# Ledger of designs, part 9: VH-VL binders against Photosynthetic apparatus regulatory protein RegA (regA)

Target 1, 184 residues: Photosynthetic apparatus regulatory protein RegA (regA), of Cereibacter sphaeroides (q53228)
Amino acid sequence: MAEDLVFELGADRSLLLVDDDEPFLKRLAKAMEKRGFVLETAQSVAEGKAIAQARPPAYAVVDLRLEDGNGLDVVEVLRERRPDCRIVVLTGYGAIATAVAAVKIGATDYLSKPADANEVTHALLAKGESLPPPPENPMSADRVRWEHIQRIYEMCDRNVSETARRLNMHRRTLQRILAKRSPR
Key: E = the ipSAE of ESMFold2; O = the ipSAE of OpenDDE; V2 = 0.75 times the mean of E and O plus 0.25 times the DockQ between their complexes.

## First folded at step 9 (VH-VL; framework fv_teclistamab)

Design q4 (from j3 with heavy chain Y54W; at its last look DockQ between E and O 0.33; V2 from the best seeds 0.67)
Fold by OpenDDE, look of step 9:
Structure q4 (fold): chain C 184 residues (1-184), chain A 121 residues (1-121), chain B 108 residues (1-108)
Amino acid sequence: as target 1 above (184 residues)
Amino acid sequence: QLQLQESGPGLVKPSETLSLTCTVSGGSISSSNYYWGWIRQPPGKGLEWIGSIWYEGSTYYNPSLKSRVTISVDTSKNQFSLKLSSVTAADTAVYYCARELWLGDYYMDVWGQGTLVTVSS
Amino acid sequence: SYVLTQPPSVSVAPGQTARITCGGNNIGSKSVHWYQQPPGQAPVVVVYDDSDRPSGIPERFSGSNSGNTATLTISRVEAGDEAVYYCQVWDSSSDHVVFGGGTKLTVL
């Protein structure tokens, strides 16, 4: 978060953040403002939908799990009101299926929590990143990759941040990988 | 309003294991936005981070204490705990639990009141 | 290990401005957080992310961070501001929460 990266935003810098966690929402909002976005915040599905309908933003970050409902409902409204809206959905552990569903209905990308403001910004501004092609030998490749990652992880004394840095991957990606059992 | 409360014995004998529990109220420990940490403060000294835990069980420990520290979480009880083994007089301190708000890094936005643990024969 | 350095004490008269520094190697590239700890109480965050202020914290409290020094500024100091102040960072290279040694602010 301390890294002050300069991002090139479009003419419309409007960003809607939807999250029912007020301290988190406030911190993220400030971080995104420092990165040049013009922020509106919502703390519920109802509020998110209302803002999306009244003033559809160029960018949106939506938590999928909200106290009053599913953030997907906000995503749907955004897609209807502004099809070019760049939408990133945030999800906790265990809600990957829902995140994938969000992307299918028009979200730009999804991020698993914990995520930082740089990751969010990159996801919002990312152009056409295609899924990596499947490996020729998925099982063997996955095994090799997994073992390599585990080796580096151990060499880093199981320091996630250092491991991610050395592997030049996002912390969240590494966390996902480390949470998985060895591929068979 | 979120509140944290430390509990456990205030007196521990040398070489024994210090055990503390932090009870979270007014909110769920099962939040993906927060880590849960332990910080201690010896009498008249500064703050020292002990370690932190994610609600899913991932832990980070102070390297100087790593070999003796175990932090665990019980989501069903909305609690997380600290165990510090092989204690000495140097481990006498006020122990705080705290909620750590994460966004690339974290700071402690909510603290318990702290509990004094004295290591003495 | 990453180290934060604070002066052990700062004294100011009421109504004056107190400045508490926190030194660290390239600390300007990190996010610095500040805590106030009154005597016999738990710490309370007064500034986070270098310069952001939690709700309920007076505008008299402000923060800055650049180069090798972060600074907590307390304007129009009051008697109630007497406390020990700690700076804190997250060191990603070691996955370590690092605190400064603390600065005792005395209001004369």
Scores: ipSAE 0.833, ipTM 0.935, lowest interface PAE 0.6, mean pLDDT 92
Fold by ESMFold2, look of step 9:
Structure q4 (fold): chain C 184 residues (1-184), chain A 121 residues (1-121), chain B 108 residues (1-108)
Amino acid sequence: as target 1 above (184 residues)
Amino acid sequence: QLQLQESGPGLVKPSETLSLTCTVSGGSISSSNYYWGWIRQPPGKGLEWIGSIWYEGSTYYNPSLKSRVTISVDTSKNQFSLKLSSVTAADTAVYYCARELWLGDYYMDVWGQGTLVTVSS
Amino acid sequence: SYVLTQPPSVSVAPGQTARITCGGNNIGSKSVHWYQQPPGQAPVVVVYDDSDRPSGIPERFSGSNSGNTATLTISRVEAGDEAVYYCQVWDSSSDHVVFGGGTKLTVL
């Protein structure tokens, strides 16, 4: 409410949350309402797709792992039905490569759980800037940089030369980074 | 749906280690939305948080107990545990395990029934 | 070492409103959670994030938080509301959970 961070929302404040964890979904929905969004919630791929088809929202937060399938199916419907929808994928630790693939299919960004409502809001409203800072279980600075590089590499269809150009680094430097295991 | 059950010895001798296990049923301990915690309550007194663990191993401990406390998790058994070393009569309490729903902070949205542990000769 | 202060007891007649306070320095900048513990039972959450209710908690339970005081309000108090009530925060500066000392609600 008045003590929460205030964000500038667009004219359409509709937000769809898709997550099969009902206590988390409810807590997040209430927190996002306090930040000015108008919420719809879904606990399944089927529900999420139905809402996206009937009432495509301005914003969406989608968990990729749902009991009835992959949240990517919801992301695809959202992107088709509303090309300007800002879509953030929430993902558990260990699923980051699939979150990067989700961005290639049409998600605006991804965010690792655990996350708080300010981090979610910032990710929804960011204009493609840097990734938000890590949540309660922070990755090391080297891991955050490594994650960003992997994201861009996948976006460039694993083309090393194009990735290096986009990252403004020498190709050899990028090859060394890509050859390493994820730092801790 | 999800239920928590404490188990372990109800009587522990002074200077020994109190050891409890919390079994999670009706849901998975492996979730990025939750921490798993231990809280105790001496008879007739208030609640005291002992510590919390995320299923991958990150822990938070009450500073007043930190030197004596270990919380661990075994995801293959859907369990987490408490060890409190060098116990005294002051450690006599009802011990609760709890699920802690995280969104920038956490609150205990599911509690176990509690188990009384008495520290006595 | 963040401290939460609650009155030890509150007494109220049936049908009236009980207000249970939780004091803390700048508690209005924190999210406050409230637990009900009936005699001989485990606590259950009745309010979270200052003012939100879990499913199954009647609308008679409400909360507010501003400045240095959070308040749990129980309207139309019933005999079954007799319990000890605890407030709780997460102290992000020290990464630990803090409970208030508890308030025993007696229904006269």
Scores: ipSAE 0.731, ipTM 0.898, lowest interface PAE 1.0, mean pLDDT 85
ESMFold2 (binder alone), look of step 9: mean pLDDT 93; pTM 0.952

Design q5 (from j3 with heavy chain S31D; at its last look DockQ between E and O 0.39; V2 from the best seeds 0.71)
Fold by OpenDDE, look of step 9:
Structure q5 (fold): chain C 184 residues (1-184), chain A 121 residues (1-121), chain B 108 residues (1-108)
Amino acid sequence: as target 1 above (184 residues)
Amino acid sequence: QLQLQESGPGLVKPSETLSLTCTVSGGSISDSNYYWGWIRQPPGKGLEWIGSIYYEGSTYYNPSLKSRVTISVDTSKNQFSLKLSSVTAADTAVYYCARELWLGDYYMDVWGQGTLVTVSS
Amino acid sequence: SYVLTQPPSVSVAPGQTARITCGGNNIGSKSVHWYQQPPGQAPVVVVYDDSDRPSGIPERFSGSNSGNTATLTISRVEAGDEAVYYCQVWDSSSDHVVFGGGTKLTVL
């Protein structure tokens, strides 16, 4: 695979993936295995919690929206059982608030979907990077920036890649911004 | 089990707009793990990607068709649609809709059965 | 634009091994996916991410990718394997899904 990059992992390479989408889970698991992680997978909150309790991993990737509940519950168990666990939460469009909540309770980072295995790996291994707390009082400048980005997005017929290119920003960054509600 | 079904007119006149709809059943089009794509195949020819859409409305288009293609999504109906304007005989093809699984790149893991669209006077 | 090149046809006797190649510039740095399309049917993915198989696809189907060539290998070929096979990549530089021209596999 083109993305068969070798990353420097710690002594404990255990990774728990929690996602109720089997094809996606399988694909991501294989991709992460190729990157050196030792994988366990869960397809529900219940299963994720059980694994987290029994064998707390060094790393975890958790989907926040699961059929049987909220992935935050898995994040909480992980934080309780292994405070040093590197947790990345995956979130779809419109779930930024939940992602922020996850970071507040101990997640290392969040990624908006879609993402790739390298982005996931980088997020898991990143040191010292935490999501900034949501601004209590958003500055007027932020609102202007957000509105500008939204306008460009619409002008690009809601093409994320084209928008990112025109704004000279990373696709992931743009996705995060677009997933946020208008600043008050 | 997820199923995709193409629907629309099988005959379109030259210079008119080809319109197709893909209905998704057994799953949600709002599933954030997938894009939704259109692929066509002229008779006796190979596969050609037309474009893809994410449930929030973001799109990718084949550069060769971009000027004529519009893909849209209706989450309330669990459908996504294709419009191809200014059609010619060269646009005669079996049109497939497909679910595209993402992870830095894309492949089609579920396909519709396809629908033949003929461009003729 | 990124281009994938496949031989137009490959013939193999039953029980033998078929190899279908997909050529592309530095294709080994991409993830290659393979589809089987029986006559009159929609394509079905048989190999994804170079060498992974979906559930339900026989182990006879395998894939490899290195350098400028990806290869789909079908061992112990059966009559039912007769189909057109397409390779596919995502070209991130142009945000383009690219298909090969297809290879017709004939079982003799």
Scores: ipSAE 0.862, ipTM 0.938, lowest interface PAE 0.5, mean pLDDT 92
Fold by ESMFold2, look of step 9:
Structure q5 (fold): chain C 184 residues (1-184), chain A 121 residues (1-121), chain B 108 residues (1-108)
Amino acid sequence: as target 1 above (184 residues)
Amino acid sequence: QLQLQESGPGLVKPSETLSLTCTVSGGSISDSNYYWGWIRQPPGKGLEWIGSIYYEGSTYYNPSLKSRVTISVDTSKNQFSLKLSSVTAADTAVYYCARELWLGDYYMDVWGQGTLVTVSS
Amino acid sequence: SYVLTQPPSVSVAPGQTARITCGGNNIGSKSVHWYQQPPGQAPVVVVYDDSDRPSGIPERFSGSNSGNTATLTISRVEAGDEAVYYCQVWDSSSDHVVFGGGTKLTVL
């Protein structure tokens, strides 16, 4: 399992975490290190931008609400410096409009708190596993993911345990996803 | 530095409702990284989790207490509260409030000082 | 629901190593957190996620978790380490917090 995760990460395992909540940042950083990532952390927009400019990572998780500004500024630098960076925006409850703005700037996905490290890892590694786009109106990455989960849930007759099995995720993780509002 | 302070009556009569409030200072209760919990400890005994609340209102309760417990949050006052109905002598305990750092589960990273509530006969 | 089992007491001489166990079915698949409660005080977390220490907790405190046993290890025990120690997990099957019964560490 650890071998499979490292293979899925590729050769560059660098991950930048940007969040001004030190206890949360420390806990998440250690959890991601255990999953094979090589961490750098930043507690501000300024620090996050400096790292993104000097050492652009393969992966990033960016909190939007920071003491010195908006995490979207870090997302913009990351996309500019490394176009293939996998960027997940981590947002508080009710911040859908801000998450849409992040996707427009080039974030790969967003994830609503409260979240766990498996959810963060899955969001960072979800390359090429979106639902087929509708030909007329492309959906956001989060909406595509949410729609896929809802479809499997309905196919399982709203059985949470069976849905979790088919999606290869923990039952608790699925329950959190099912309780969230539909992404825009 | 975030601090939690329990407040409420130290004496409650049997069969009545125990009510406590936890005031959060040095930080916001509207923090997406944390749940806010109540834990109790009868004199000379172990810790028992009562329940937890997220600032948007979602709750988890100890199944053994669920029928008697209500936890609520008031974000405008930066407070959360415990009500425990139909108390008996077995509910005499030190009651702690705590901040609970979430990442797929939580641990209590900040505790209040605790307040003794005695159910008097 | 899920049960955590701790020995009620452990005695250790100053300067020696104390080991406090927390038993549970397949506890190695869970994240285990440890709290120190000195006499008359509120608990404080000393280890989280099996082996990680909060800022300000001495390196003498360490933890491990595999199989059916998690262990809190306190090396070079001091008189100030005398306290009751609790392990704690989250039981995702029933969505609730489980504490162990507590272990009283006595320093000779």
Scores: ipSAE 0.767, ipTM 0.904, lowest interface PAE 0.9, mean pLDDT 86
ESMFold2 (binder alone), look of step 9: mean pLDDT 93; pTM 0.954

## First folded at step 10 (VH-VL; framework fv_teclistamab)

Design r1 (from j3 with light chain D95N; at its last look DockQ between E and O 0.36; V2 from the best seeds 0.69)
Fold by ESMFold2, look of step 10:
Structure r1 (fold): chain C 184 residues (1-184), chain A 121 residues (1-121), chain B 108 residues (1-108)
Amino acid sequence: as target 1 above (184 residues)
Amino acid sequence: QLQLQESGPGLVKPSETLSLTCTVSGGSISSSNYYWGWIRQPPGKGLEWIGSIYYEGSTYYNPSLKSRVTISVDTSKNQFSLKLSSVTAADTAVYYCARELWLGDYYMDVWGQGTLVTVSS
Amino acid sequence: SYVLTQPPSVSVAPGQTARITCGGNNIGSKSVHWYQQPPGQAPVVVVYDDSDRPSGIPERFSGSNSGNTATLTISRVEAGDEAVYYCQVWDSSSNHVVFGGGTKLTVL
């Protein structure tokens, strides 16, 4: 099995992982190493961009939510520096607008967290355009709606009036939704 | 640096509800990579997983306890909680909360200190 | 539900190697994690994903997993290794955490 993956990977097996969650990053790096990749890791946007500029990898997995910024900046550098880089973004539930933006600026695909290493590998090696795989923890319709609203709210710098306009929703309705906990 | 601390009453009467809270400090409960779990250990016995929760509210429960267990999360307080209804002496145990690192499977990478809950008249 | 079987105890002399087994049907297809619980203390993970060590765990702790048996190996055992050791898996078919019954390691 590992030999089959190596043949699919081709000659360049370099993989950059960008995620500021060190225990997760270490666990994922080890799992991907077992699958035949040669790892570099970064825990920040700045570090990820530096590696992408100096040593653009054949493959990359980029978390979009990083403490020092948005992983989209790393995706942009990767695509510019290495047009054939296969880039998978990892994103939280319901981050469809951010994930679409990532694909639009050059990510090959995206996956919703939580994800496993087989799903990441499949996304990196899949040829052609792919739909996101079904989540391992399927989201309820209420949770999808709640996460979408939260995403737009953050994009509007937590401005309730602006968020309501973008969602085509009455302000008071939005205020009630924002006051609720995430649905189960 | 991330720490977990259990809190709640150490004595619960039979037929009542055991209620515990786990406070997360040095990190955020709202993390995409983790579940948050409760594990118990009767004195002198082994570990028994009770259940786990993701910060958006999805839960997994031990089937042997499922009818009596509710786990909930309050992201604004950085806490998650356990309620176990209709307790008996068999529910006397040390109760641990734990962070569970997910990558298709999870393991408990951070544990609380544990709190003894005794079910007694 | 899925069952993990551990021997209740293992005794070993200081400086020798302890091997603690965790049996399960086709456990080799699962990721096995190991916890050390010293007397009166909370468990701490010593091996995860069969063979990987968290930062701060000495190299003398190692693990393997194939077929129906996972094994935690502790080389050059010290008195401070005396604890109960638990194996654990995630059963993805039923979405459950399963622990073994625990193995008490005694250092003679």
Scores: ipSAE 0.774, ipTM 0.905, lowest interface PAE 0.8, mean pLDDT 86
Fold by OpenDDE, look of step 10:
Parts: sequence; C-alpha cells; structure tokens
Structure r1 (fold): chain C 184 residues (1-184), chain A 121 residues (1-121), chain B 108 residues (1-108)
Amino acid sequence: as target 1 above (184 residues)
Amino acid sequence: QLQLQESGPGLVKPSETLSLTCTVSGGSISSSNYYWGWIRQPPGKGLEWIGSIYYEGSTYYNPSLKSRVTISVDTSKNQFSLKLSSVTAADTAVYYCARELWLGDYYMDVWGQGTLVTVSS
Amino acid sequence: SYVLTQPPSVSVAPGQTARITCGGNNIGSKSVHWYQQPPGQAPVVVVYDDSDRPSGIPERFSGSNSGNTATLTISRVEAGDEAVYYCQVWDSSSNHVVFGGGTKLTVL
C-alpha cells in the first residue's frame, strides 16, 4: 500500500541496502529514495562489507542470506565502524534464529521477508533503545515451527530419517508435516 | 536470465480439470522476494488474475475462481502448477505464468510466453 | 470488489503524446503498475509503483497517480507503441490482483 507517510530523517540520510536479488534491491532502493534516503546498494557480503568500511552509513538494511555468505558479517562491520548505525536485518526462510542473533550483536530490528518499504522505514526510524516492538503481523507459532522443520530438512539434504532424528520426531510425523503447506 | 515456461494440454473437455505447469529456469523458485502467479486472457479480452503462490505454499486466489482453482509449488523441480476444475467454454484462454515481485503489493516483472488452452467437446 | 476503469481505446499520431487513464476509487493511495501487450505477445511491465520504469523501458514512458486517476503517458509515440495497455493494482482488502480492462493504443 502506498501510504502517504511522512518520515523524519536525521541530517545523515545515508542508507546501505544489501541483497543479492537485483530486481528486489532496485525496487526497494527506489522506494527508499522516495522516502528521502540516500542510497548505496550492495549485492554481496563482500561488497556490503567494503562499503560499510569505506563509508559507514546512518542506516542499513541487510539480507542475512546472501549467495557469498552471511549478512551478519556486514552487520558486524557496521557495528564496528559506526555504532550508531540503524540496522534492520531481513530474515528469509528459517532464519529467525539468525535474526535474533543479529539483534543481539547490534541490529536495531529484524523483518521477515517479504517486507514492504514502509515496514522497513518504520523499523529504521524507530526511536528508543527498547526491544523492537513485535511485528504487526508476526508469524504464527506454527509457521515458525514449520519453517524450522523445513530448514533442518534442507540442511539434512532432504533426508527424512536424519531430519527426524535431529528434530527428535517420529519419521511418520515429520513426513506428514513435510507434506503439508506452510501454515499462515 | 530468469525464464518461465507454461506446459500442459492445449485441449480440455468440458467438466474436466485444466492442468498446467510453469517451469522456472535461470533462477530459483525458492526466493523469498517473489510470488508466482497465473494470469489468463480469453481471446480478444483482457487480463484476469487467477492466483498466486509463495515458495512455502501460501496462496492467494481470485475470489471468482477460488472454488475451482488450486495452485501448488514444487521447489525440488523448480515448478509451480495450476489446476482449474469443472471447466467450461468460458475458461478458454491463453494462460500465463508470471513472477510477482512483492514489496507491499504485487506486480509481474517476468512472464511466460503463455499457452492456449481450449475447452471444447 | 475493487475495479479499475480504462478507456477502451486511444488514438494518437506519431510523434504526439498519448495519455492512458486508469480510474479507481482512491487509486492514488495504491501503487499502480502498467503493462504493454503487443499483439500476440505476453505483457511487459513498462511502469511500476506509479512512476518507476524498468531497465530497458524508454524514458518516453512515464506514470503518475493521484486522487482517483492514474495516468500512463507515452511521449513521442512511435508505431511500435501500438499495443494494449493494462493498469494493475493490488487490493489489500481482498488480497486480489486487479487489472484494468485494457486500452488499445492506435498509432495513426
């Protein structure tokens, strides 16, 4: 939804976006520019780190899952180079634990994908050192569980027996879960 | 370069189920940034959205078609599929699959070439 | 259901400016996307998010959206611009992708 939201940005409006999905990155970048941010984009961990080191921005949005590595590495560099940087991490499939870890190391907030530009902007501009507010549309507990199971399943090379063992589940139960669509 | 290709029978009998598959190449269907949609166009008419699916299986359907439509995804095959049951002549159309870019709303940035499905006895 | 209204046809001479409107209730609060569909081809997005242009789309294509009307503007129209143009929105209230009826642009 294109809401006419007025955002108050600080004097430094620099924003780094890190995502390896070019079409998405471009769309998000344009959306954020319309909101008053001055954008730099990176399509890899390596590029993100390089930019963060050379020109630490006031704001950053970082995808945690990148082709060349973990976006957490960019978050770490940002925290080191500019401790006051407002960092929002994007979490994709099964990455809630990683997102939590990101917040622990200094990220301002995390958002699950898909996320819109308004949500990102609100997260970036949230005032206070308090814990990020719960998302407006948090994933259901069932969804979180399902994603976790799916993630482990993929990590086990889709070996049901191994996955069941690791999750301390009965194989049949796991098969039933894997056969079902994601809960909302 | 991402490419989408529709496949399935070009002829379906009335009351039967139309079944199509979209094969994605040059990229992964398991992207968290996209939905995958079906759009149809009757001959000489406009575009009609059928439904969309996320890689994890969440779906949105056109309310007018919801009772007859099932969209599914197979991440292992990098495919998603459409089933439309109880077809009539009104379901004759070119069927497109598309990638839907999501950022608060949806638009289709990559389309298949479309496949004509004719409903005829 | 949310409805988008387009004129069925627009005619323009080469070199002139074509304007295709898309009407919808408070459409200015939505993001409007525009597709070009040449005869016998699949649609291609030419404008997204009201006014943004994909790579490869000429600057002659522009979009605006306010109030109850979105407009696709094609300046310096060429013969190759002859196509049917569709506006599209996402209706969050019904979780529905909505297309306009399409406008046939004829280059005279």
Scores: ipSAE 0.836, ipTM 0.932, lowest interface PAE 0.6, mean pLDDT 92
ESMFold2 (binder alone), look of step 10: mean pLDDT 93; pTM 0.952
ESMFold2, look of step 23: ipSAE 0.761; ipTM 0.900
ESMFold2 (binder alone), look of step 23: mean pLDDT 93; pTM 0.954
OpenDDE, look of step 23: ipSAE 0.836; ipTM 0.930

Design r2 (from j3 with light chain S92K D95N; at its last look DockQ between E and O 0.37; V2 from the best seeds 0.71)
Fold by ESMFold2, look of step 10:
Structure r2 (fold): chain C 184 residues (1-184), chain A 121 residues (1-121), chain B 108 residues (1-108)
Amino acid sequence: as target 1 above (184 residues)
Amino acid sequence: QLQLQESGPGLVKPSETLSLTCTVSGGSISSSNYYWGWIRQPPGKGLEWIGSIYYEGSTYYNPSLKSRVTISVDTSKNQFSLKLSSVTAADTAVYYCARELWLGDYYMDVWGQGTLVTVSS
Amino acid sequence: SYVLTQPPSVSVAPGQTARITCGGNNIGSKSVHWYQQPPGQAPVVVVYDDSDRPSGIPERFSGSNSGNTATLTISRVEAGDEAVYYCQVWDKSSNHVVFGGGTKLTVL
């Protein structure tokens, strides 16, 4: 509440939120409106890209894991259409490789979920970069392996053949792993 | 649409452990936006929060119950569970599980039907 | 620990406005959520973050929060609104969920 009044917004207050979780998206949108932003929302990569192309916002918050694809595709369009867009990426538990990918593609900053609206606002308005905190809980063995594979994949600039070589596995095996969602 | 269903014994003897499971259907328990909680209501009384768990295992517990409470999650079964040890008649209540939408705090946006657990010898 | 105080009951004639209060020290600095529990049923959220409504909750449910009092307001009360209403906060200093004691709304 008091923190909402000290935030300094630019003249353009447009904010695009992209997240496929409708109850969360609605709650966050309302919270950000109370902080002075003018909201558009998208529940998919396709919808997010369409808004970014037609009406590139001054600010964006993008969830990376969407049912119809990767939120990084929206980040990429945002950066191309509006180079000064302040882009915050929301990342899930233990997603260091995902956070690194977001910065490489041009996100201004990233936050680890769970997060609150003040943290989101501070990240959108900050002049520097911050990395997400380390994971709060021990990862499962499957999750650790998945995170390692993702990290190597990003280091190889998403080259499947090079990644497979670095991981000492067959390309076909890696392709199957990369096609799966993160371990539960 | 997401639904929650409590299951477990309706009768527990004093000094034993109350054990309940909440099954999540129509959605995934592995979600970064939500905690999963247990709330109870003694007959004719108000709501009392027991505790909450994040799918990766982080917990918050009611301090008045913390020494006796364990909440756990099994993402492979899309379930979370409550164990309350050393029960007495004061633990007789309707037990609800709930989904808790987080944005710096949470509210319970989906509730189970509730299950009555009676502690009696 | 942090305490929320609600009146035990409120009675209102159909078509009139019910106001249910939730008192707490500096509650205006917290987000207040409200639940409706009809007889024999599980609670359902009707207002969150002081004044916002979930989908499917009619506009006649509204909320406010300032100072030491949050208020749930139900305009044009119907018989179907008869229920117990609970307020709830998250107490950040202690990481606790706190419920009020509940208010039974009787539609006369």
Scores: ipSAE 0.797, ipTM 0.917, lowest interface PAE 0.7, mean pLDDT 86
Fold by OpenDDE, look of step 10:
Structure r2 (fold): chain C 184 residues (1-184), chain A 121 residues (1-121), chain B 108 residues (1-108)
Amino acid sequence: as target 1 above (184 residues)
Amino acid sequence: QLQLQESGPGLVKPSETLSLTCTVSGGSISSSNYYWGWIRQPPGKGLEWIGSIYYEGSTYYNPSLKSRVTISVDTSKNQFSLKLSSVTAADTAVYYCARELWLGDYYMDVWGQGTLVTVSS
Amino acid sequence: SYVLTQPPSVSVAPGQTARITCGGNNIGSKSVHWYQQPPGQAPVVVVYDDSDRPSGIPERFSGSNSGNTATLTISRVEAGDEAVYYCQVWDKSSNHVVFGGGTKLTVL
């Protein structure tokens, strides 16, 4: 939705976006520019860390899953270099554990993909140091479980046997779960 | 570079099920930033969206086709598929698969070359 | 269902400016995307999010969207611009990807 939302940004409007998906990154960057942010982009953990270290921004959006590593490493640098940085972490997996880890490290908010530019902006500009409010539509327990299983599966290079072992599941059970659509 | 390629039979008999597969190469279908869609174009006519699927299996369909359409995804093969049941001559079209970039709104940033499917007895 | 309306055809002389309109109820509140489809080819996005251009698309292509009308503007039209152009939106209420009927641009 192209809603002309007027956002009140601080004096420092600098925003760092970290995502290894170039088309997405470009689209998001343009969307955020239209909202008044001054953008820098990074396509890797290494690049994100370098920018964060050299020019710590007022705001940051960081994908946690990057090709060269974990976006949490960028978050750590940001927290160290600029403790008042508003950091929103994005991830393709809505795992509670990931969200908790992000918040513990100092992220302002956690958003699961897919997320739109308005959601990102709202998360960045949310007032208060309080924990992000529970989502309006939280994932079901089954969805969280499913996402967790999928994440582990990917981390195991899609090795069903290894995944089953790590999750302490029967292989057949895991196969059935992997064959099913995401629960709502 | 990401590429999409449609595959399947170019001829289907009336009342049968049209079945197509889109193979994604040069990138993963499991990206969380994209949906994967099917669009068709009857000869000499405009574009019609059929439906789309997310990598986790969530689908949405054109209401006019919903009762006949099934889209599925196979992440292990980096493919997604279209089934259209009870086809008629009206379903003759070039069928495109496309990647849909999502950011609160959808547009198709990468298209396959399309495959002609003719419904004929 | 949400409907997008395009003129069936627009003609323009080389070097002139072509304007293709896309009408829709309160379309200005939506993001409009434009595709170019040359004869016998797949569509290619030329403008997205009302006015943004993908890499590789010439600056001659621009878009605007307000009120009930979105417009694709092609300045300094070339023979190679001859194609059918489609506008597209996503209707959130119906969760429907909607295309316009297409506009054939003829370069005279």
Scores: ipSAE 0.853, ipTM 0.942, lowest interface PAE 0.6, mean pLDDT 92
ESMFold2 (binder alone), look of step 10: mean pLDDT 93; pTM 0.953

